# VH-VL binders against Integrator complex subunit 8-like protein: the designs that were tried, part 44

Target 1, 198 residues: Integrator complex subunit 8-like protein, of Dictyostelium discoideum (Social amoeba) (q54vk3)
Amino acid sequence: MNKIFGVKIDSQQKKRQQSNKNLTVFNNGRYLIYIGDIHFDRKFHREALRYYLLGCGLETAFYSDPVKTSVTNSKYLTFLSRRIFDCFYFLRAPMQAIVVSQFFGNLNQTCLVSFKIIQEEYYQLDTNYFQYIWELPLLEILLTTFTKQKDLKKIYLINQIISNPIINENNHPDIRKNFIKNTKHNFWKAISSNYLLQ
Below, E stands for the ipSAE of ESMFold2; O stands for the ipSAE of OpenDDE; V2 stands for 0.75 times the mean of E and O plus 0.25 times the DockQ between their complexes.

## First folded at step 21 (VH-VL; framework fv_refanezumab)

Design aa6 (from y6 with light chain D33Y; at its last look DockQ between E and O 0.70; V2 from the best seeds 0.65)
Fold by ESMFold2, look of step 21:
Structure aa6 (fold): chain C 198 residues (1-198), chain A 119 residues (1-119), chain B 112 residues (1-112)
Amino acid sequence: as target 1 above (198 residues)
Amino acid sequence: QVQLVQSGSELKKPGASVKVSCKASGYTFTKYGMEWVRQAPGQGLEWMGWINTYRGYPTYADDFTGRFVFSLDTSVSTAYLQISSLKAEDTAVYYCAKLEWGDYGMDVWGQGTLVTVSS
Amino acid sequence: DIVMTQSPDSLAVSLGERATINCKSSQSVLYSYDNKNYLAWYQQKPGQPPKLLIYWASTRESGVPDRFSGSGSGTDFTLTISSLQAEDVAVYYCQQYYSWPTFGQGTKLEIK
């Protein structure tokens, strides 16, 4: 882990940095999520999201570390995804919210919340995030919506995705699980680049 | 070598049905869609729709949602156009074309199938 | 639906001279997200399927001679043949693929 801060600091700011270091020494990912909740309750959704992403990174290594993922309760991480979903919704990032809905672990709920967003926000969905949709029913909702709008560009993007054999719902469970894991990891890298570093 | 070969000309009476085939070779059939285009004698081109060859999902132009049916047999890399309840105005050459999801142009066409409906 | 209108309906041009075919769409075919014009040009000879010449308004398909060029944006487009050859006698169609694809009515090109 490498430090990123470099600044001229007066004596009082150095003391606050030192006290923050002491607090950080006793923190794990769950305490960063707690700080995220404080920001969320105060309606500071971007700050809340940053703390949630930092906490998720420590708890799961963005879904890339099997040991960290196994150590953390998956129900807890599923519940965290609901808070992150709300952050994206309030930040007016509907496509990112739709991707996160797939983390809920309940396909019916995923489709329910995402159908509402798609019907209301279809004209502004960020196509850069289409690649992170792994649930066929969700892709079919998008395809039906864009077909009604006769938007060939978006229809073609969805057709590229659904024509890829790796997304086939009938694939061996090991192939499907690995695809979903890699897609989750790539999504968290993308949103960390966009929201944590900015 | 990418190629689309269509079935031969058909002569039909009004009310009959016809099924035009389009056999693909030289590429992975399910990676690309298949479009259908109509051209009445001495007239211009009219897009009819496409079918996603992996999922079998058809999409029809507004004027072609009723009597026109797209279908597939992926085991022989073949797409089909079936026209029911034929009318005199269905007399045309029917083309298939490979649909590249990325390129948007129709660069590979079948040779065309003339369907003649006399009344 | 986007209506494509070509002009002229027919055109006679002397061998080696320049031929110009115009195409107008009823609404813009410029996609704002990628700033590309979703327009193609096709050549069709009797008894043959159409042959793709130009896509994205100005990009030549591979194997198409450089005497064919496309220009224009939004709603107004032009196909130009800089030096007409005998084998260029055909009907030419413009086509938009911004929405459900539609074709112009065609322009017949003949040697004068």
Scores: ipSAE 0.640, ipTM 0.845, lowest interface PAE 1.5, mean pLDDT 86
Fold by OpenDDE, look of step 21:
Structure aa6 (fold): chain C 198 residues (1-198), chain A 119 residues (1-119), chain B 112 residues (1-112)
Amino acid sequence: as target 1 above (198 residues)
Amino acid sequence: QVQLVQSGSELKKPGASVKVSCKASGYTFTKYGMEWVRQAPGQGLEWMGWINTYRGYPTYADDFTGRFVFSLDTSVSTAYLQISSLKAEDTAVYYCAKLEWGDYGMDVWGQGTLVTVSS
Amino acid sequence: DIVMTQSPDSLAVSLGERATINCKSSQSVLYSYDNKNYLAWYQQKPGQPPKLLIYWASTRESGVPDRFSGSGSGTDFTLTISSLQAEDVAVYYCQQYYSWPTFGQGTKLEIK
């Protein structure tokens, strides 16, 4: 008599509901920016800048996604740009500040603030960031300043930039828009690399 | 072939004006700047300035402000040097030279234009 | 402005011999950022425009014979013709382009 050991495998496979811990990727970008604000208010500009850059990186998916055009995001970005500008200014990084000033959304304000910086700090402007200038008026201010100083090296560099057909205001709006977008992304990537790794 | 061809010799009286042309060929005119150099008879070379051919922005050396004007006609790939209120001391050969923003050397020159100012 | 001074003013050298022209700048034309000397040499024959020979102090322009070489750094520079040829008779100019371009006074090279 074949004692078929019918081990009733009690199939109660408790469906351990894998609680999909939806790692709610806490869109921590806003939180990081908030922390940045705290540091900024305490005049810890280096720390503030780091948190701002981290926050921006997360909010923009590391600058791979087009900044969601929500109107609220635009105002927020403008405010943030101002604080980032101030951080660079206080950290004695005037060229980075000048580049960021292009994000203010008002060309007159951009030019006014940057003009003063250029006039006062022309001798310490980091040429590595010239490539991230797309506003022609800023390039002209730089060119004028360096011409006055007879600095051929910087003059030639600016002339190379200003002679780029892509910067031409007569180009199709889409071409310019794409150029600016790419330049912005490249700038933020460069800054993030430089300041977050230090 | 890359070349710069300048206008012919000029004979002018004091107080007159002259306009020297420099026509570029063999390259994209607006990609490279244009420099101007003066050489008085039996003398050395003197840098006058340059013009950004894309933007049309001129830059003048200190000694060449006021009476000297750089201009362009991009439609015919031509740069111009105008000298007003000519003086005897302006008698010289004027050269245009291609300016490469990156390499800094004047690699291509015009043949020169002799401007003689005589009463 | 940076003043460029050449020496000698004139030089006579026998065919096949070495010719050496010196150029001094009133200030250094070495840029620390890129470690390049902003110096060029030009050859000018009678009735012709100057011809670029050397740029960045030591780089030969395309088409320039190997017998031409540039050396030096900072404020002292030298153009050397290793074996003088008849066609090398000309006036030679150094030029700095560290600031507003300025030329040396020129050196007249003749055959002895």
Scores: ipSAE 0.627, ipTM 0.835, lowest interface PAE 0.9, mean pLDDT 89
ESMFold2 (binder alone), look of step 21: mean pLDDT 92; pTM 0.932

Design aa7 (from y6 with heavy chain M106F; at its last look DockQ between E and O 0.64; V2 from the best seeds 0.00; counts 0 for: pae O 4.2 > 2)
Fold by OpenDDE, look of step 21:
Structure aa7 (fold): chain C 198 residues (1-198), chain A 119 residues (1-119), chain B 112 residues (1-112)
Amino acid sequence: as target 1 above (198 residues)
Amino acid sequence: QVQLVQSGSELKKPGASVKVSCKASGYTFTKYGMEWVRQAPGQGLEWMGWINTYRGYPTYADDFTGRFVFSLDTSVSTAYLQISSLKAEDTAVYYCAKLEWGDYGFDVWGQGTLVTVSS
Amino acid sequence: DIVMTQSPDSLAVSLGERATINCKSSQSVLYSDDNKNYLAWYQQKPGQPPKLLIYWASTRESGVPDRFSGSGSGTDFTLTISSLQAEDVAVYYCQQYYSWPTFGQGTKLEIK
């Protein structure tokens, strides 16, 4: 009786495992992302998002390992980030989209896309995701927008983030890098929890 | 002890400028915002705006744009209010107050600076 | 801007008696996300700056006597002094900080 993780797998489960072995071959993160693409092309954004998140989770070893440094993976991740962004946008989750825009790899593009969203949908931005903004220009856009709206509560929140010494670009590069890394991981975990469990 | 100490009373002529200082002590200056409040003689309190002490970003109330400037010298934990082109209507006591992060109340105030504008 | 209106403008109360000051906001200062009222009360004595008494509508600032209490929610708020002391003679202000901070016009409290 082969014990996998301390559980006795009976012979019938072995047959199911063989049929599931064919499914297990496809249970890699890339396959899940592919399924996400299929749903995305069909404009099923909620389903697409779920598969993207699952796929990303597997590819990143549940966000514990840095994304495998293959150049192909980096381009792919940028593309994937765009699609995830679109999913959030169509699902009326603009703040999540803004956070994801930070993964585009181009600050100008990030700011351009997010600026419009912030200006048009400032009233429905989920403040719980403000903590996952590390790009100072985005914080400044948010601050400016909420200042114009005289929203003192959100101004306070943004100022707390902006005033964090760790975000200061004058810090040792490793400090900022680690901060961003941790923030990214925390963000993906939070989103996965919120969207995969629902 | 946490305290804000402001500069002394000022007597100015119309058209002149004044700069009021507010020195903070007993806490990390750049950790908390600084508010400014005006009180005309015998009148109520009027919020003028605030400044982010970490970034140096000022925010002005609608009635206090143009002639009013908030500034900082973080090396000496001091905030400044400058008023240019003074008018008689600017005669008031000006207060600085520490912004309490989280609670949002003005928990610590300066003693106030009387600015009198008279011909 | 949110307009704060206090009532009465002036109040005379005997020593040891209860003093009640009301404050009304032109719109609700209750924030739905945290379910907090963004309202404060201040005491100002002649020649002195205002002193924070109450924040979040009902939380007493450190060092403030127990006889001071704040109540209310949404648009209607009350400051109560349970037993008036001689040292309580002052002008009291309510303030909202839901948006750009605004103050009530003040209530002058005197001893009868």
Scores: ipSAE 0.034, ipTM 0.663, lowest interface PAE 4.2, mean pLDDT 85
Fold by ESMFold2, look of step 21:
Structure aa7 (fold): chain C 198 residues (1-198), chain A 119 residues (1-119), chain B 112 residues (1-112)
Amino acid sequence: as target 1 above (198 residues)
Amino acid sequence: QVQLVQSGSELKKPGASVKVSCKASGYTFTKYGMEWVRQAPGQGLEWMGWINTYRGYPTYADDFTGRFVFSLDTSVSTAYLQISSLKAEDTAVYYCAKLEWGDYGFDVWGQGTLVTVSS
Amino acid sequence: DIVMTQSPDSLAVSLGERATINCKSSQSVLYSDDNKNYLAWYQQKPGQPPKLLIYWASTRESGVPDRFSGSGSGTDFTLTISSLQAEDVAVYYCQQYYSWPTFGQGTKLEIK
C-alpha cells in the first residue's frame, strides 16, 4: 500500500518540486512526514526522526493549536508513534522511546515493549524525561526495577511522580485526559527542541 | 512547624508484638515518604526502609523483610511500624524520619520510641 | 550494601582545637549524572534523634555553625570542626544515600 500511495504522492510532489523547488518540500508538514518515512525505510533513523518532528511541528504550530494538535495526533501521530519509538530505540535514546510507547493507545503493548527496554537499559534512562510518564503500571515497572537495583535517586524521582494526585487513576476522566494531553504536548515540545537543533 | 511525634516507650515480652506510631504535622503528609531507622542501645543507626505515604507502598531493607510491617492512617497523618514475634535483639530506639523525595539527607526526625524486650 | 567505615571510633579534643573525623565508603558515592557525592553527616546528642549537619559531602544544612565543614569525594570523606565548642560533644555519623542508606558506626567526640 505504501507503493501505491507513495507513487501518487511522489508524482504530485515531484511536479510541485519542479515548480517550487526546495522550499515547497520543506514548507509542507505532510510532505515532510512522507520524507521521514522514506528515510525510515532506509534505516536512516536520525533523519527520519527530524523530518517526523518538523512535519508534525509545522502541522500543529509546534503544539500551540489544540484543534490542529488533535487532528494531527489522530491522523498521523498514532502511526508515527511506533516509527518514532523505533527511531529513539535505534538512536540509543531508551527513555524517550519508553515515553513514546505510551502513545500506542494500548497499555499492554506499552508495558510489553517498555519492560524489555527498562530491563536492558535502566542504568542509562534519562531522568529529565521521567516527568512525561503518565501510566501507573509503567511507573510501577520502573519503580520495581530501580528498587531491585537499589538506585535511590531514580526511586525517589518515581516516588515523587506517583505521589502527585494529578496522576491518580481514579480522577475524573476530564482531569486525567487534560493532564495526559498537556504532558504529551510538553514532551513533543521538548524532543522537537532537542532533536531539531541537534 | 514541621514535626514528627512518636508514641511512648514500650516494654514487651519475647514473642509479643508492638506497634509504634509516628504522627506528622506541618506539611502535606502524602507528598513525602516516611523512613524508619533503628538504633540498638550503645549502637549505631540502621536504616529499616520506608513507605510511600500516598500509595502505601513499603520498601524494606533486606534484614527487615520478615517481622517488620510499615503501615499508614492518612486520615490522621500517621505512619506505623509493627514488629511481631519480638526478640531480645529487637530492643532499640526506633525513629521515623520524613523522606524528601529528593537529593537531601534525612532532615526531619521523630523523637524516637524505645522498645524494650525482656523476660 | 555500601559499607561506611568511620575513624576514629572515639576522639578527645581540647576546646578551641580542630577535630577531624574520617569516613570511607566501600564503593563510590559519586553519582556521575549530576556529579554529586551522596554523603551526609549527622550529629547525635544523648537522648536526641540525629541532626543533619552536612549533605552532598560539603553543603551545610541551614542553621549549622560555620565551624562545621565537610570535604572529600568518591570514597573518602572528612568532617572537620575548626574550633571545638562544649556543645559539640556528641556522636557523629556519616551516611551515604547513593543506594540503600547506610551509616558509619559513629565517632564519639569528647572534650580532652
Scores: ipSAE 0.630, ipTM 0.849, lowest interface PAE 1.6, mean pLDDT 86
ESMFold2 (binder alone), look of step 21: mean pLDDT 92; pTM 0.933

Design aa8 (from y6 with heavy chain D103E; at its last look DockQ between E and O 0.04; V2 from the best seeds 0.00; counts 0 for: pae O 4.7 > 2, placed apart)
Fold by ESMFold2, look of step 21:
Structure aa8 (fold): chain C 198 residues (1-198), chain A 119 residues (1-119), chain B 112 residues (1-112)
Amino acid sequence: as target 1 above (198 residues)
Amino acid sequence: QVQLVQSGSELKKPGASVKVSCKASGYTFTKYGMEWVRQAPGQGLEWMGWINTYRGYPTYADDFTGRFVFSLDTSVSTAYLQISSLKAEDTAVYYCAKLEWGEYGMDVWGQGTLVTVSS
Amino acid sequence: DIVMTQSPDSLAVSLGERATINCKSSQSVLYSDDNKNYLAWYQQKPGQPPKLLIYWASTRESGVPDRFSGSGSGTDFTLTISSLQAEDVAVYYCQQYYSWPTFGQGTKLEIK
């Protein structure tokens, strides 16, 4: 089945279906995620993505606290990261897929799948999403790729990003964690604007 | 006042090496790259490459790989160009220029350093 | 590399008259994503480093008099100096920064 980039869809789908049936009687956000999985299985990736984002949004409807909303959105994007990655890949949104690969929780896997996408799709990566890369190795892969292509605009953009002290790999862990948290939140807002609200 | 001040003229024999300095002042050194441009006597301008002043990542034009090395000392806001195994054809004025990562041309230049290589 | 060709190599113009310098790139320097021409013009006076005049083909750098203007798109660009002044005697270079930067060969501007 859907073994894109090492994600086994059938096992994950079965787990989600069982969880939704047993635990989600009072939580229709999880039912929307379940509907998203149905659309995903049928290869309706845009609809799957919309339902995943709707499910995340509904789960946060009970919160008035911006911090709790941000944490909850980040948790859902992490939980769904491999499915959302596949949605973006099949929707021909490779830069968004690269950003989502950072949610996998495994830098080696992130670099592996993103390197492949960058080598195949570098000419159409949406630079508006470069700001959401927090892993320096990904920025270095992008920089190497654009340097080979002598694409000065993209080289300058990456250099501007890696010259920002906030992304310094030697920053205090609290500073780094806060930067990643804010970046995840801003990414969620951007994809919701482009894929849910349009 | 934003400025770049380069080291003085150098007279060298073939086979020697030279190190040109470019000291920046009036701005945050690591916010902008440093570009190097060569101008042989009576000739036009030739881009040599740049260095990212925060990361220390150099990028060289195709003809300037090997004998040309860009480096930094960020503690004194200074960029360096080192040329090894000097040849007579390396005789030129060498300029540093502040590199805006923001899609502009080179807005601030050093005064230039004449390197003369003769037997 | 993108080759930049200027014309003429040398130009003599009377004070107060218009000077026109042309620059042609071997390939387009128009970036499709932002629809900008990555083309700059520099002025270099004897014994001095180059001075940036124009970037993005037509945008004047701060402090540059409005008698200097840039125009053109894609592969063909023009620097115009309306009403030439004595201090405008210099060599003028175009430069693309679409790819690895390259300069034109220069145009020497003189007063008749």
Scores: ipSAE 0.705, ipTM 0.876, lowest interface PAE 1.2, mean pLDDT 87
Fold by OpenDDE, look of step 21:
Structure aa8 (fold): chain C 198 residues (1-198), chain A 119 residues (1-119), chain B 112 residues (1-112)
Amino acid sequence: as target 1 above (198 residues)
Amino acid sequence: QVQLVQSGSELKKPGASVKVSCKASGYTFTKYGMEWVRQAPGQGLEWMGWINTYRGYPTYADDFTGRFVFSLDTSVSTAYLQISSLKAEDTAVYYCAKLEWGEYGMDVWGQGTLVTVSS
Amino acid sequence: DIVMTQSPDSLAVSLGERATINCKSSQSVLYSDDNKNYLAWYQQKPGQPPKLLIYWASTRESGVPDRFSGSGSGTDFTLTISSLQAEDVAVYYCQQYYSWPTFGQGTKLEIK
């Protein structure tokens, strides 16, 4: 019995999924996000995060496409990102929160929130997630912070990321867009693996 | 030495307001969250909520919404609890506690502030 | 909210003897992702703030004597004092931090 997040998906439902077009409602990422909201409101942030990640995975077509072309879906992810951010804060995962902050859709807000986190939580930042930073201002803040701390290893890592020609704002917009798209997908895959896989 | 020092005891009348301070020292104030815990006389411990010291975002327990406000002055490494429209049932010792990085216990506590509400 | 229930409410133990305090949670506080129990134990002496003794159900806080130990998983937890000392007279609280923190009602430990 494949327990997906504790919900016993009855094997009979797999057979019925072939026949009834209507069972598509349960595979709706929106429904999972709704469940996430319920958990979130109940202050179960771990569970909320799981459902949010699962919901996002579905909405991103299994990480193959950024949010479906519907403007509604993009806005939805933006709002969801705030809750996911809050979950990471609660769970004391500052670097993941910083990465998620890039989904806020407002660079100023992203930078303001992340700046404080970086400045205060630099010693707790998981370097495995540095690769998912595409916003140059965030990289600069990280670099400045670790330079001040004389952390040569992290300085080197950040410099490697910054030195990527793809991150250069002078690149063709399409190259950057593609890079960001791929980075987003990779991030969601990584985070899903870390938080969904037992 | 890491320590939290709270303001002194308060005696207030019903309907008044009180502001309790919690000053942190010995560590970077914004590196750790600040929790607030209430203890009525002869009773157990009750979590009131916490404030993210780097974000400045407060979170309140369900029973502590409305009249309770968490705030910060990071320049002096101080957290504040304000209680408005005081009631007799608000009589308690209020503690601030440092939230250790990661999801484990409160390792440093203030000495507590007794707030007495009496007509 | 997760409800924490301690037992007993009061305990009298002779000096040098073992003291055992139990704590039950209404929901499991074991997180599957990290396989950690989000449970802490506190000691509170009269007129003093609580002091952290144990976190992650079984990890002793720095400076806490070896006679204090925590055990358990999921919903059932135990604080054990292997050899009770006079200075151990206090109220003990369990706390979960799996969700918003909640405390047990406390257990008063006295010398018999």
Scores: ipSAE 0.021, ipTM 0.620, lowest interface PAE 4.7, mean pLDDT 85
ESMFold2 (binder alone), look of step 21: mean pLDDT 92; pTM 0.931

## First folded at step 22 (VH-VL; framework fv_refanezumab)

Design bb1 (from x1 with light chain K36E; at its last fold request DockQ between E and O 0.70; V2 from the best seeds 0.77)
Fold by OpenDDE, fold request of step 23:
Structure bb1 (fold): chain C 198 residues (1-198), chain A 119 residues (1-119), chain B 112 residues (1-112)
Amino acid sequence: as target 1 above (198 residues)
Amino acid sequence: QVQLVQSGSELKKPGASVKVSCKASGYTFTKYGMNWVRQAPGQGLEWMGWINTYRGYPTYADDFTGRFVFSLDTSVSTAYLQISSLKAEDTAVYYCAKLEWGDYGMDVWGQGTLVTVSS
Amino acid sequence: DIVMTQSPDSLAVSLGERATINCKSSQSVLYSDDNENYLAWYQQKPGQPPKLLIYWASTRESGVPDRFSGSGSGTDFTLTISSLQAEDVAVYYCQQYYSWPTFGQGTKLEIK
């Protein structure tokens, strides 16, 4: 009698474990990203962004070092970064979009899309996000644009950033990697705070 | 002590070139930019532009493009102003002033360099 | 470019009396985001470089005597010396740094 009850309990436990595994699959960062995609396709960019941020947060928590270039994380972030970029763009948050463009994995593309945005929307760029730029060419584009506009506040801010030795491209690779890592983390924290808590 | 020391007075003929130096001491030269300001005799102050001392990026005021060149020698913490094709109207005292990117006031000035352009 | 206009061009004030110099900008130098006026005052004595007195329209630079004060907002600013001292004889300049830095034409302050 005990063996039949044991097999039934084991099957129920296995079903519960499978159900819990299925629930864990549904509660993982990938599922949230999928939901984000649904919202994105429906042009609900704010909701899409929220789900993308949540998904990214979970993925970063799952991976001990989100910046550790596991090929999988870098590819994931590259694809997701485009969607997040679009969300910010449609939400009229161009500076956030510019920052996110740094995740495209192609500096030329980053510069091209950012250049366009900067030229068109320089007057509404949130300066609070300048600190999250680690690509020197982007800073130079911003500097050039604001110089043309004779906006000293923004010019000085950019000059302050580009004069920081930590952003020097000639730094030891480990220093640069660490800087970029920290900057990325700080950026994601900032946007999560601003967009998830609202 | 933070200080800027400029080169001595210059007497030049029209068409000549002059190079004014501004040596910084007492602070990290590359952390702060350098402003250049001109003052003609008996006249007011004119901002000429600045140079980012870390990147070497110069920015010129609209009236000071072409003949005016900002340059650096970071090894000796020195900024330079070169004026080519000197004219009589270039006769002035030229000042360098420390540029703090986070503090917009010009709090440290060089003693000035008089450049006289005369035939 | 923002034009800075000082008034008067020259001022004679008795020792111990109040001196007031005005500065007007052609456009507002107030940033709405931080509510700061991007305006400075300088003192220049003969044969010397300018000395920063006031920045952010009303903040005294370190070492500047308390008798110097800056006030105003937007386009109208005032430098006040509450009690003129002999050492205060100089030319005073206002300067905006909202855009390309521009200076007023200067005000010559003399003792009456």
Scores: ipSAE 0.856, ipTM 0.937, lowest interface PAE 0.5, mean pLDDT 90
Fold by ESMFold2, fold request of step 23:
Structure bb1 (fold): chain C 198 residues (1-198), chain A 119 residues (1-119), chain B 112 residues (1-112)
Amino acid sequence: as target 1 above (198 residues)
Amino acid sequence: QVQLVQSGSELKKPGASVKVSCKASGYTFTKYGMNWVRQAPGQGLEWMGWINTYRGYPTYADDFTGRFVFSLDTSVSTAYLQISSLKAEDTAVYYCAKLEWGDYGMDVWGQGTLVTVSS
Amino acid sequence: DIVMTQSPDSLAVSLGERATINCKSSQSVLYSDDNENYLAWYQQKPGQPPKLLIYWASTRESGVPDRFSGSGSGTDFTLTISSLQAEDVAVYYCQQYYSWPTFGQGTKLEIK
């Protein structure tokens, strides 16, 4: 059937795809998300990530529609977050994994997994993704780590972020919810730009 | 116009305390950090640390982690340096300097506050 | 912990001539992520706070005359005044901001 991102579909996957064709006309990104899951189960993390992003991209006009992106985030991307985290981790994209850990819905778990990554990978965290951290405890872990290293550039970047009133953890819930929503949207746009075929 | 105005000179005895003020005007105080820099008479410049004016998080240079305390009063856009248990070696001019997160030069300085410690 | 060493400690230069001040850091101040040298130069006149001249090793601050230029990379840096003016008499400091900021000991520039 379809070759996407240079992936061959095996005979069992072809059977499942043929079944989908016979039962429903698939014209949404859901089929591609299903293919992403197959690749993920086989440990093909780059292909899984690309299928997840492409499938959700089709649902959102490639993340250009804020309403559709919010619907797709709640419907698909939040539930895929642990798989997408694993994809980034195994693809050696630790900062992107740290951002995605914030989607887990459990701040203690977010901090636990991210603390380990930060302690092991601090020297190569991509600073372009620092702007997508909305949990102050995570920013404080980064700040403490870079302060221990006396890395002024990264310390200044974190200070710039934590000095912005919009991310204040004590803001009205509506203000904070809207900030997190917009930050999620901007993150998915950036990730899709970096990881999908153009 | 952006400026930093510091409190006047101080004459103190060893063991006393001093609190130097640095009042900012012409910009949003909490958008920028505040550096503190020391210069002993006839000597060079020594960075003491900074404070994040939004969060109130101080960061001290290694030699300044004890008797030196940075603090703020954001209602009057003022940063403070407090030195306790003054020693003769604390005799110096103390400068505040605006800290632009992401622009690493210290471009705006206070006029300096001379603190003299003698018996 | 980065030690900044300037040379010379003092320098006398005739009006209109070139002045050169050197600065050496105990370790590289070149940041790999952005390939920038985290080095600044300051001018300080008696009774005044320091004035920023150069940052990023070679970028002039706004309002600084064209006769001031900075160069160098890694551990070795130079401030050059191409045509000395009477108003340039001051003490000059280099400063790194790769790590906790540290300053050189200063170079006193005088008219010969």
Scores: ipSAE 0.725, ipTM 0.882, lowest interface PAE 1.0, mean pLDDT 87
ESMFold2, look of step 22: ipSAE 0.718; ipTM 0.873
ESMFold2 (binder alone), look of step 22: mean pLDDT 92; pTM 0.931
OpenDDE, look of step 22: ipSAE 0.841; ipTM 0.926
ESMFold2, fold request of step 23: ipSAE 0.655, 0.705; ipTM 0.854, 0.873
ESMFold2 (binder alone), fold request of step 23: mean pLDDT 92, 92, 92; pTM 0.930, 0.930, 0.930
OpenDDE, fold request of step 23: ipSAE 0.838, 0.852; ipTM 0.924, 0.933

